# VH-VL binders against q08179r182to404, part 37

Target 1, 223 residues: q08179r182to404
Amino acid sequence: KLIEIRKKTSEFLHETLEESNLITYNTIENAEKKQKFLNFFRKLYSAKEGKIMTFQHDEISAIAQMFKNDSVLDNLSRPQLAAMSKFMSLRPFGNDNMLRYQIRSKLKDIMNDDKTIDYEGVESLSQEELYQACVSRGMKAYGVSKEDLVDNLKVWLELRLRQKIPSVLMVLSSTFTFGGLPKENYSKAFSPLAEKKETKSKYDDLLDLYYDGILQVLSSIPD
Short names: E, the ipSAE of ESMFold2; O, the ipSAE of OpenDDE; V2, 0.75 times the mean of E and O plus 0.25 times the DockQ between their complexes.

## First folded at step 20 (VH-VL; framework fv_prolgolimab)

Design s1 (at its last read DockQ between E and O 0.80; V2 from the best seeds 0.85)
Fold by OpenDDE, last read:
Structure s1 (fold): chain C 223 residues (1-223), chain A 119 residues (1-119), chain B 106 residues (1-106)
Amino acid sequence: as target 1 above (223 residues)
Amino acid sequence: QVQLVQSGGGLVQPGGSLRLSCAASGFTFSDYWMYWVRQVPGKGLEWVSTISDSGGRTYYADSVKGRFAISRVNAKNTMYLQMNSLRAEDTAVYYCAKEGRDYGYFDYWGQGTLVTVSS
Amino acid sequence: QPVLTQPLSVSVALGQTARITCGGNNIGSKNVHWYQQKPGQAPVLVIYDDYERPSGIPERFSGSNSGNTATLTISRAQAGDEADYYCQVWDDKHHVFGTGTKLTVL
């Protein structure tokens, strides 16, 4: 039942994000960043048109860093906010502002928790703590081994704290990464990432999945 | 405008104690992790301690662990560093610092407070 | 303890470009931050996250990070740029600072 709920929520978000403006080109103040932003999305849309386009993790990160939690939240619709809340194991209630507040508050808690975990080490967490940490971040946690939970959080911390991916994008990406949707349901307009190794660890695989998820989120941003 | 104003410090004998204060203004103090960094005169910078936004988590460099205690009172927009069992090697200018919007760096610093440990 | 290695001193002629390096094993995989410290003053953040510039910092200041070396570049050096510069990273549950570089403007 939980898997189905997550799948449906993921599908809903996937379908509706394309109608949202997570960030506008005009909000970017730096000219160089604007150009980078424009080039990235031109490349992205070229891929959608059937051109073979490859994306590197670094360029994905660079674009993702241009987004802000508050800006993204301000541009989500009520259904999207509600869906996101559920994905974060929150109880959505009240008006749009209340939903945003709840999500914002939760993101703040997650952000602080990320720092705490980084100082103390993922390995210091109990099974229950790992479970809760993953659940709050939109990750599949039920039935997942402790080892995999640890890896999941490590990837999360890498992307969030090292690559500076905004938490809101991370959570949204989790909906793709852990939504349980068949691969066929995702856009295949993108060529494989160049960073793919011949021999990949589980960590690497998860990292790639998250970047794919981030690309999916970014690809949902309309022109 | 972000401001960090420090007070305390001074001369103390080995084994003595001092308490430093850092008063913050110009930002929502309770939303940010805060730090102490010290600098031996004519030398480089050394991280000393970290405190979480709520004060619930504290971390210390090995060199001061067990002797120093970082704390904060968010209602007063003030952070403290209680320094006990001071040693000569603790002689330094101590800076309070604010975490940036992103993790891992310090975007604003206090003016510094000199702590001298000498017999 | 991981050590970030900086040159002890760098000299630059007025109006020329100064480059200050920060060396560390696989530092390119870390976020490097840079601080300027003038005599008798507190450090000032000039670059964060490898290349980001805080508000109020001139465009003359830029940063890069790859491999084992991060670099702070100061273009069109001014007399006021004379200071000590420190790189910094988060590494192994510690904030680590570089050894510092004294920049002299000639």
Scores: ipSAE 0.885, ipTM 0.960, lowest interface PAE 0.5, mean pLDDT 91
Fold by ESMFold2, last read:
Structure s1 (fold): chain C 223 residues (1-223), chain A 119 residues (1-119), chain B 106 residues (1-106)
Amino acid sequence: as target 1 above (223 residues)
Amino acid sequence: QVQLVQSGGGLVQPGGSLRLSCAASGFTFSDYWMYWVRQVPGKGLEWVSTISDSGGRTYYADSVKGRFAISRVNAKNTMYLQMNSLRAEDTAVYYCAKEGRDYGYFDYWGQGTLVTVSS
Amino acid sequence: QPVLTQPLSVSVALGQTARITCGGNNIGSKNVHWYQQKPGQAPVLVIYDDYERPSGIPERFSGSNSGNTATLTISRAQAGDEADYYCQVWDDKHHVFGTGTKLTVL
């Protein structure tokens, strides 16, 4: 049942996200970041059938870091906030401000849990704790091996704690990794270092998948 | 403006105990993880302890684990470091520090409190 | 415990560019933070997450991090930049500080 709720809310968010102004060019901190933003989105918007654009993980991270959680949440409509809440296994209640508070509170709980796991070690988690950690972050966890749950959680920690991807973008990216990427997808993430390996690990594939999810969130921003 | 005001240092004999305090103002104290970092006079910095925003999680460097206890009372905007079984090697200036906007660094520091352990 | 190695001292002429290195195995995969400490004072954060400047830190402070070396760069060095500088990372359940570098402005 959780799968059904997450699938429905993911589809709704995917269809409506372009209606929201998640970031404004003029609010970006400095000229160098503004230029990175322009170059990135010109490249992203040039992607089309027959012209797949590829992006390094680092350049995706640099753009994602320009977003702020509160600004993103302030620009979501109540139906979008409700859908996000349901995806996160929250019971949406009250007006827009109450929904934003509920989401913000949940994101803070996840961040504190991320920090706790980093101090104690992913290896310290039991099977049940690992399952709950993945479920709370919007990952598919039912029927997934312990080893795959570990890799999923390590990807999350890498993106949130090392790469500094904002929490709201992490959750929105989860809707694409959980609900599926669009069939017509003309943008692709890669890591030059991982591409040198004879065989990519499951971790490398998961990292690419989450960056692809972030790309989908970014591509939803209107011109 | 963010301020961290420390107190409670001093001279203590080996095997003794001491409690350091760090009073916070200028930010919502209960939203942030807090830290203790020490520095032997004339030497470098060493992380000592971390406490979560609620106080429900605490972490320690191996050199002090089992002897030091970090705590906080959010209603008083105050963090503490209880130091027991003190050794000469614990002689240092102790700083409290606030977590930054994100994970992994310390954006504001207290003024430092000298702890001297000698007979 | 892992070691972050810094040169013991670095000298720079007034108005010139100083570079302070922080060496560690695969430090380029970690976020490096830098602190300035003047005698008798608490450390002050000058760079976080490799290259970000906190509010109030002059733009002549910059940072970079790749491979096994992170670098703090101070352009147009001023007398007031004379201080001890420490790098710091999160590494496998520990916050680790570098050995420290005394910057002397000539």
Scores: ipSAE 0.836, ipTM 0.934, lowest interface PAE 0.7, mean pLDDT 89
ESMFold2, look of step 20: ipSAE 0.800; ipTM 0.918
ESMFold2 (binder alone), look of step 20: mean pLDDT 92; pTM 0.939
OpenDDE, look of step 20: ipSAE 0.879; ipTM 0.958
ESMFold2, look of step 21: ipSAE 0.811; ipTM 0.923
ESMFold2 (binder alone), look of step 21: mean pLDDT 92; pTM 0.940
OpenDDE, look of step 21: ipSAE 0.870; ipTM 0.956
ESMFold2, look of step 22: ipSAE 0.818; ipTM 0.928
ESMFold2 (binder alone), look of step 22: mean pLDDT 92; pTM 0.938
OpenDDE, look of step 22: ipSAE 0.876; ipTM 0.957
ESMFold2, fold request of step 23: ipSAE 0.830, 0.823, 0.821; ipTM 0.932, 0.927, 0.927
ESMFold2 (binder alone), fold request of step 23: mean pLDDT 92, 92, 93; pTM 0.941, 0.940, 0.941
OpenDDE, fold request of step 23: ipSAE 0.884, 0.883, 0.883; ipTM 0.960, 0.960, 0.960
ESMFold2, last read: ipSAE 0.815, 0.807; ipTM 0.927, 0.920
ESMFold2 (binder alone), last read: mean pLDDT 93, 92, 92; pTM 0.942, 0.939, 0.941
OpenDDE, last read: ipSAE 0.883, 0.882; ipTM 0.960, 0.960

Design s2 (at its last look DockQ between E and O 0.78; V2 from the best seeds 0.83)
Fold by OpenDDE, look of step 20:
Structure s2 (fold): chain C 223 residues (1-223), chain A 119 residues (1-119), chain B 106 residues (1-106)
Amino acid sequence: as target 1 above (223 residues)
Amino acid sequence: QVQLVQSGGGLVQPGGSLRLSCAASGFTFSDYWMYWVRQVPGKGLEWVSTISDSGGRTYYADSVKGRFAISRVNAKNTMYLQMNSLRAEDTAVYYCAKEGRDYGYFDYWGQGTLVTVSS
Amino acid sequence: QPVLTQPLSVSVALGQTARITCGGNNIGSKNVHWYQQKPGQAPVLVIYDDEERPSGIPERFSGSNSGNTATLTISRAQAGDEADYYCQVWDDKHHVFGTGTKLTVL
C-alpha cells in the first residue's frame, strides 16, 4: 500500500512541480552565484530542448545549496503539499499552513535525526531503525536488505550533511529515485556525471541516482 | 542579534566541580544544536561536548567523557556544562557555541569562561 | 585521531595577500571552516564550508579546499587582520581543529 501511494504521489509531484515557483532568484545576493544559477538553468533548458548536456555532481550540489526548505515549501501548491505529506507518511489535514507546518516539522525531525545518526554511526542502527529512517526520508525500504539500507542512508547523509543539499529537495528527489516511475517519465536529455571511477560501488551508483533525482527536481522548476 | 552570554567558572581544586552556563538570545534556541569548546591558554581549540536541539542527545570528547555533563533548558534559553572530577588538564577557557545554519561549524561563540584547576 | 596541520606563523605586509594553509589527509573531501581569534577574544567564524562567507565578513577573506590542503586567503591585509586563525572540520564523530596560525601584519 505504501509503495502504491508513493508511486502515485511521485507521478503527481513529477507532473506538478513544473507549476511551482520553487526558486526566488532575487534572494541570491552574490552576483557570482546568480550568474552560476542562470548558467545552470540555461544549460538545463538546453537539455530540455534536446541538446545533450552533462552535469557534474558538484555543479548540481552548488545549485541545490541555493535553495531553502522554507522557500520551497512556501511555493508548493496544496495538492503538492498533500502529496508530499503522503510521501513522507504524514496524514494531510487542515489548511495549507497546517500542511506546511507538518512537513516542516517532519523535516526538522529528520534533520536532527541525520545529525544523531552521523554522531552515532549508521552501522549502529538496528534493521528496524534503518527501515524507519529510510521510510521517513522517502526511500525504498520494504524488501531491502540491511546492507542496502545502510548504503541508502549513508548516501543521504553525504548529500545532506556534507553536500548541504536541502532536505526538501532531498525528499522530492527521493520521489524520482525511489518512486518506481517508469523510465519514460524521466527526462533523458541530461545526465549527471560522476567522477570517472574505474570501479563503481553500489554506493556510487546510488549517489549517482540521487543526483539524477535532484537534477530532475531542478528541471521541474518553471522558466 | 545573536548573543551567547556565559557565566560560571573560576578556580577549583583537583577533583572539584564547576558548572558553566550559557544564556542564548537573538535566535530560536530550541532549534539549534549547541556546543562547548575549550582552549588552554596559549594553545588551540578543542571540542568538548555537543547537545541536540531538544537535549535528548549528548556527545562528549573522550577526554571529558564520564566527568562532564552537558544539558539545556530550552524554556530558559540556557545551556549548561556540569564539570565533575576536574583535573589540571581541564584548565582552559571554555566557550559555548551555536551551530550554524548548516551542519558542522559554529557561527557564534560566547565570550568564554576561564576554568582553572589547581591545588 | 586526524590532525589538521597549520603553520605556526605567517607574516604579511600591509596591503598584501596572506595565505594560511590547513593540511589534512583528504581534507579536500571535507568541509573546512575557519575562525579568527584576536587576543583575549572569542573565535569568530570567517569562512564556512570551504569558501562561504558569513554576513559581515569582508570579501577580502576567501577560502579554498582541494586535495590535502585547505587555504584561507586574506587579500589586502589590514592591521586589524592580525590574529590567530584556526581551521576546523567534522571528522569521524568529532570536531577537529587545526593547530592554529598566528598572522602578523607588518
Scores: ipSAE 0.880, ipTM 0.958, lowest interface PAE 0.5, mean pLDDT 91
Fold by ESMFold2, look of step 20:
Structure s2 (fold): chain C 223 residues (1-223), chain A 119 residues (1-119), chain B 106 residues (1-106)
Amino acid sequence: as target 1 above (223 residues)
Amino acid sequence: QVQLVQSGGGLVQPGGSLRLSCAASGFTFSDYWMYWVRQVPGKGLEWVSTISDSGGRTYYADSVKGRFAISRVNAKNTMYLQMNSLRAEDTAVYYCAKEGRDYGYFDYWGQGTLVTVSS
Amino acid sequence: QPVLTQPLSVSVALGQTARITCGGNNIGSKNVHWYQQKPGQAPVLVIYDDEERPSGIPERFSGSNSGNTATLTISRAQAGDEADYYCQVWDDKHHVFGTGTKLTVL
């Protein structure tokens, strides 16, 4: 069953990402971005020392934007690439370069589909199209209401198309939103505007959840 | 070096048709979504149409829907805009443009071609 | 057709800082892009995603976006900066351009 495959591949990726250098500090474009990187990870490491820290959505996005799809894929081992492929419902084949190509091709397809949906509107999708869109992006879709599928897809579009979170990080973060966040979570994402509301909408809760997933990917990185 | 070379403009009477061409070089044309943007002489810019990298998806501004058709032939590195039922208000310089490295902006533009619809 | 509001013209003394605004309801929640267009030429991208510079654009070009206003800032204005400037966003299924601003360098 797809759920079981995704659970196992998510757990493998969660356990092994901490050993991968998904970004190298010296390749960061400029001094301002390097400072943001250092401040962010110093704060994140403080959270791991047993003090709860909160992160605004915009600071998470700024760090995530520093990642490049090709660099991330180049630094994953073959077992990690195979696990990622299986999570994405692909059949892994060949050597490392073939796996990277397969993943890049799928990410390109998802990005083109994201653009298509943005032009046509999420409301234009049939229930089957909503289901397939969510499944292809690593979301739980079986037994999920149409309203929830719409909200999940809108959050995906916000993160990928507007917040410019790299496609590879979007898929990796889906492993955390699909497989569940770690039992001990010393860091939390928040939105200043959503925190001002009397009651948070389901969309706001989902957005926080997906930003927490991105935080988990970032917290799995050494340095 | 990215280059977009346009052709096909000219003078046409109302109700007439015209096809614009945009020949691309210096990048992998089939990897990018492409656009048409127009500008009435002395006025601002208006998005006209979008085509996906494969050509399987096309989108249009409301002012041109049903009259204009965007297409591409990736083997020729060329995009087209077929303009039918032309009106005086379609008079403009038409630019082809390439999507940037990410979503929502246009990083390289063609030189522009004038379409005049009069009389 | 939706449009973003820009001032018709802005003047700046040579060597001084020019600021060109782009107004829109909640534009701070959108990614704003800026184009420079000189007479008889095609537009050239100078800022994308609010504050990013494409390669080849001098550091004296910068951008910001918050609330209802995005701003293109050109420090140490040069004669060659004299041009029309347009902002642009993606908004609800459409690419929307601003009304355009003529920058004059005195």
Scores: ipSAE 0.802, ipTM 0.923, lowest interface PAE 0.7, mean pLDDT 87
ESMFold2 (binder alone), look of step 20: mean pLDDT 92; pTM 0.935

## First folded at step 21 (VH-VL; framework fv_prolgolimab)

Design t1 (at its last look DockQ between E and O 0.77; V2 from the best seeds 0.82)
Fold by ESMFold2, look of step 21:
Structure t1 (fold): chain C 223 residues (1-223), chain A 119 residues (1-119), chain B 106 residues (1-106)
Amino acid sequence: as target 1 above (223 residues)
Amino acid sequence: QVQLVQSGGGLVQPGGSLRLSCAASGFTFSDYWMYWVRQVPGKGLEWVSTISDSGGRTYYADSVKGRFAISRVNAKNTMYLQMNSLRAEDTAVYYCAKEGRDYGYFDYWGQGTLVTVSS
Amino acid sequence: QPVLTQPLSVSVALGQTARITCGGNNIGSKNVHWYQQKPGQAPVLVIYDDYDRPSGIPERFSGSNSGNTATLTISRAQAGDEADYYCQVWDDKHHVFGTGTKLTVL
């Protein structure tokens, strides 16, 4: 069953991401971006000491953009690649390079579908098309209302197409949003505009949730 | 070196048809979405049409929808714009363009092909 | 088609800094791209995603985007920077170009 497979693979990835160096610091483009990286992770590690830290969406996005797909995939172990493949509803087969190829191919298909949806409009999707779009992206879709599927897909499009969050990080983040955030969550994402609202929308709550998922992936990087 | 070489422009009467070609080299053509953008001489740029990497999805500006058809043959590294029912306002330089490494911008452009619709 | 508003022309003294604006409602929530076009030539991408430079574009080209205004900045302007400049966004199923700005280097 897909839900059970996703729960199991999410738990494995959550437990093992700490073992992975998802990015090589010295390959970061320039000194300004390197300094942003250091400042962000210094703040993030302070949260691990039991302090509650908050992060604005745009600062999370700037750091997430540094985690290029190929670099992240090259730093995942074979068991992690297999777990990620299973989470994405792929059957892992072959050596590490074949697993990476399968994942890249699936992510390309999702990106093409993202572009198609952006050209045609989310409103053009039937309920079954919305269901399949959400399932393929690692979201809970069984028993979910059409309105909720629309909001989840809109958040995905915002993060992938507008905020330019790398596709591999989007999938890893989905494992945290699908499997639930850890009990010890010392960091929170927020949007200044959404926090000014008298009542936050469901979309704004979902956006915070997905950014929290990205924070969890980043928090799993070794000290 | 990415290169887009265009052909097929010219003079045509109102109501006539013309087909533009864009031959690509220096990149894996079948991996990229492709575009047509036009420019009336001395004026600004206007997006005309988009085609997905497989050719299975096509999109058009409202001003040309139903009259223009974008297509591609990936085995030939070439895309096309079939222009039918041409009007005087379609007179422009037509550029083919390649989508960049990510979404929403055009990183390489062809040299441009003039299309003149006049009697 | 929605329109992104640019000044018709901007003048800059040789060696000085030029700023070209692109106005649109809430353009700060969109990714803004900039193209340079010299007479008789195709456009060339100079900035994408608000502030990123393609390979081969000198660092004196930079971009910013917030609120209702995106700005292309060209520091240490050279004679070769004299050209038309267009901003561009994706907006509600359309690629939208700005009205264009002619930059004159004096």
Scores: ipSAE 0.803, ipTM 0.923, lowest interface PAE 0.7, mean pLDDT 87
Fold by OpenDDE, look of step 21:
Structure t1 (fold): chain C 223 residues (1-223), chain A 119 residues (1-119), chain B 106 residues (1-106)
Amino acid sequence: as target 1 above (223 residues)
Amino acid sequence: QVQLVQSGGGLVQPGGSLRLSCAASGFTFSDYWMYWVRQVPGKGLEWVSTISDSGGRTYYADSVKGRFAISRVNAKNTMYLQMNSLRAEDTAVYYCAKEGRDYGYFDYWGQGTLVTVSS
Amino acid sequence: QPVLTQPLSVSVALGQTARITCGGNNIGSKNVHWYQQKPGQAPVLVIYDDYDRPSGIPERFSGSNSGNTATLTISRAQAGDEADYYCQVWDDKHHVFGTGTKLTVL
């Protein structure tokens, strides 16, 4: 049931995800960063137009870091907020502000939990804890081995704590990784896999998958 | 404006105890992890302890584990460091520090308080 | 237990560029933060996450990190830049500080 709900919610979010490019852009203080931001999205839009574009992980991270949880949440529609709430196992009740508050609160909890896990080690978690941790972050957890859960959380922590990807983008990216990349609308016209090492570890594959998800989220930002 | 005001330092004999305080203002105290960092006079910086936003999780450097206790009262916007079984090597200026917006660094520091452990 | 190695001292002429290095095994894969500490004062964050600058820190301060070396660059050095500088990383359940560098402005 949870899987089905998350799949449906994921699909909805993929179709309707709205983020304010303009608001994010205006918050960028550095002119160089602004230019980098614009160049990235120009490249992204070119990819949408069918041009084959390659994105590096560091490039994706740099742009993702320019987004803020609050800014993203403030620009989500009610249906999107409700969907995100459901995806995060929240009750989507109340007005838009209430939904934002609930999501923000949950994100805060996840953020604190990330730090806790980082201090204590992912390997210190029980299977149940790992399961809950993955579920709360929008990861596929049901039927997944403990080892895979650990790897997923490690990748999460790398992106969130090391690469400083905002939590809201991480959760949204999980929606793309949960059900797989939608085949039809999201052409692999842009590949973050520029850093293809000859021998990719499972960890590297997961990392790539997440970066793909992040890229998809970023691609969903309106022009 | 973010401010961290410290108190509670002083001279103590080996084996003695001290409690440091750090009063926070200018930000939502309960939303941030807090830290203690110490510095031996004329030496470098050393992380001492971490406390989570709610105070539910605490972490310590090996050098102080079992002897120091970090705590916080969010309603008072105050963090504490209870130092027991003090040793000469604990002599240092102790700083409280605030976690940055992002994880892993300290964006604001208290003014420091000197703790001297000497017979 | 990981050690971040900094030069003991760096000298720079007024108006010139100072570079302070922080060495560590694979430090390029970590986020490096930099603090300035003047005598008798608390540390002040000047760079975080390798290259980001806090509000109020002059653009003269910049950071880079790659391989085994992070670098704090202070362009157009001013007398007020004379201080101790510390790099810092999060490493395997520990906050680790560099050994510190005394910057002298001549």
Scores: ipSAE 0.866, ipTM 0.955, lowest interface PAE 0.5, mean pLDDT 90
ESMFold2 (binder alone), look of step 21: mean pLDDT 92; pTM 0.941

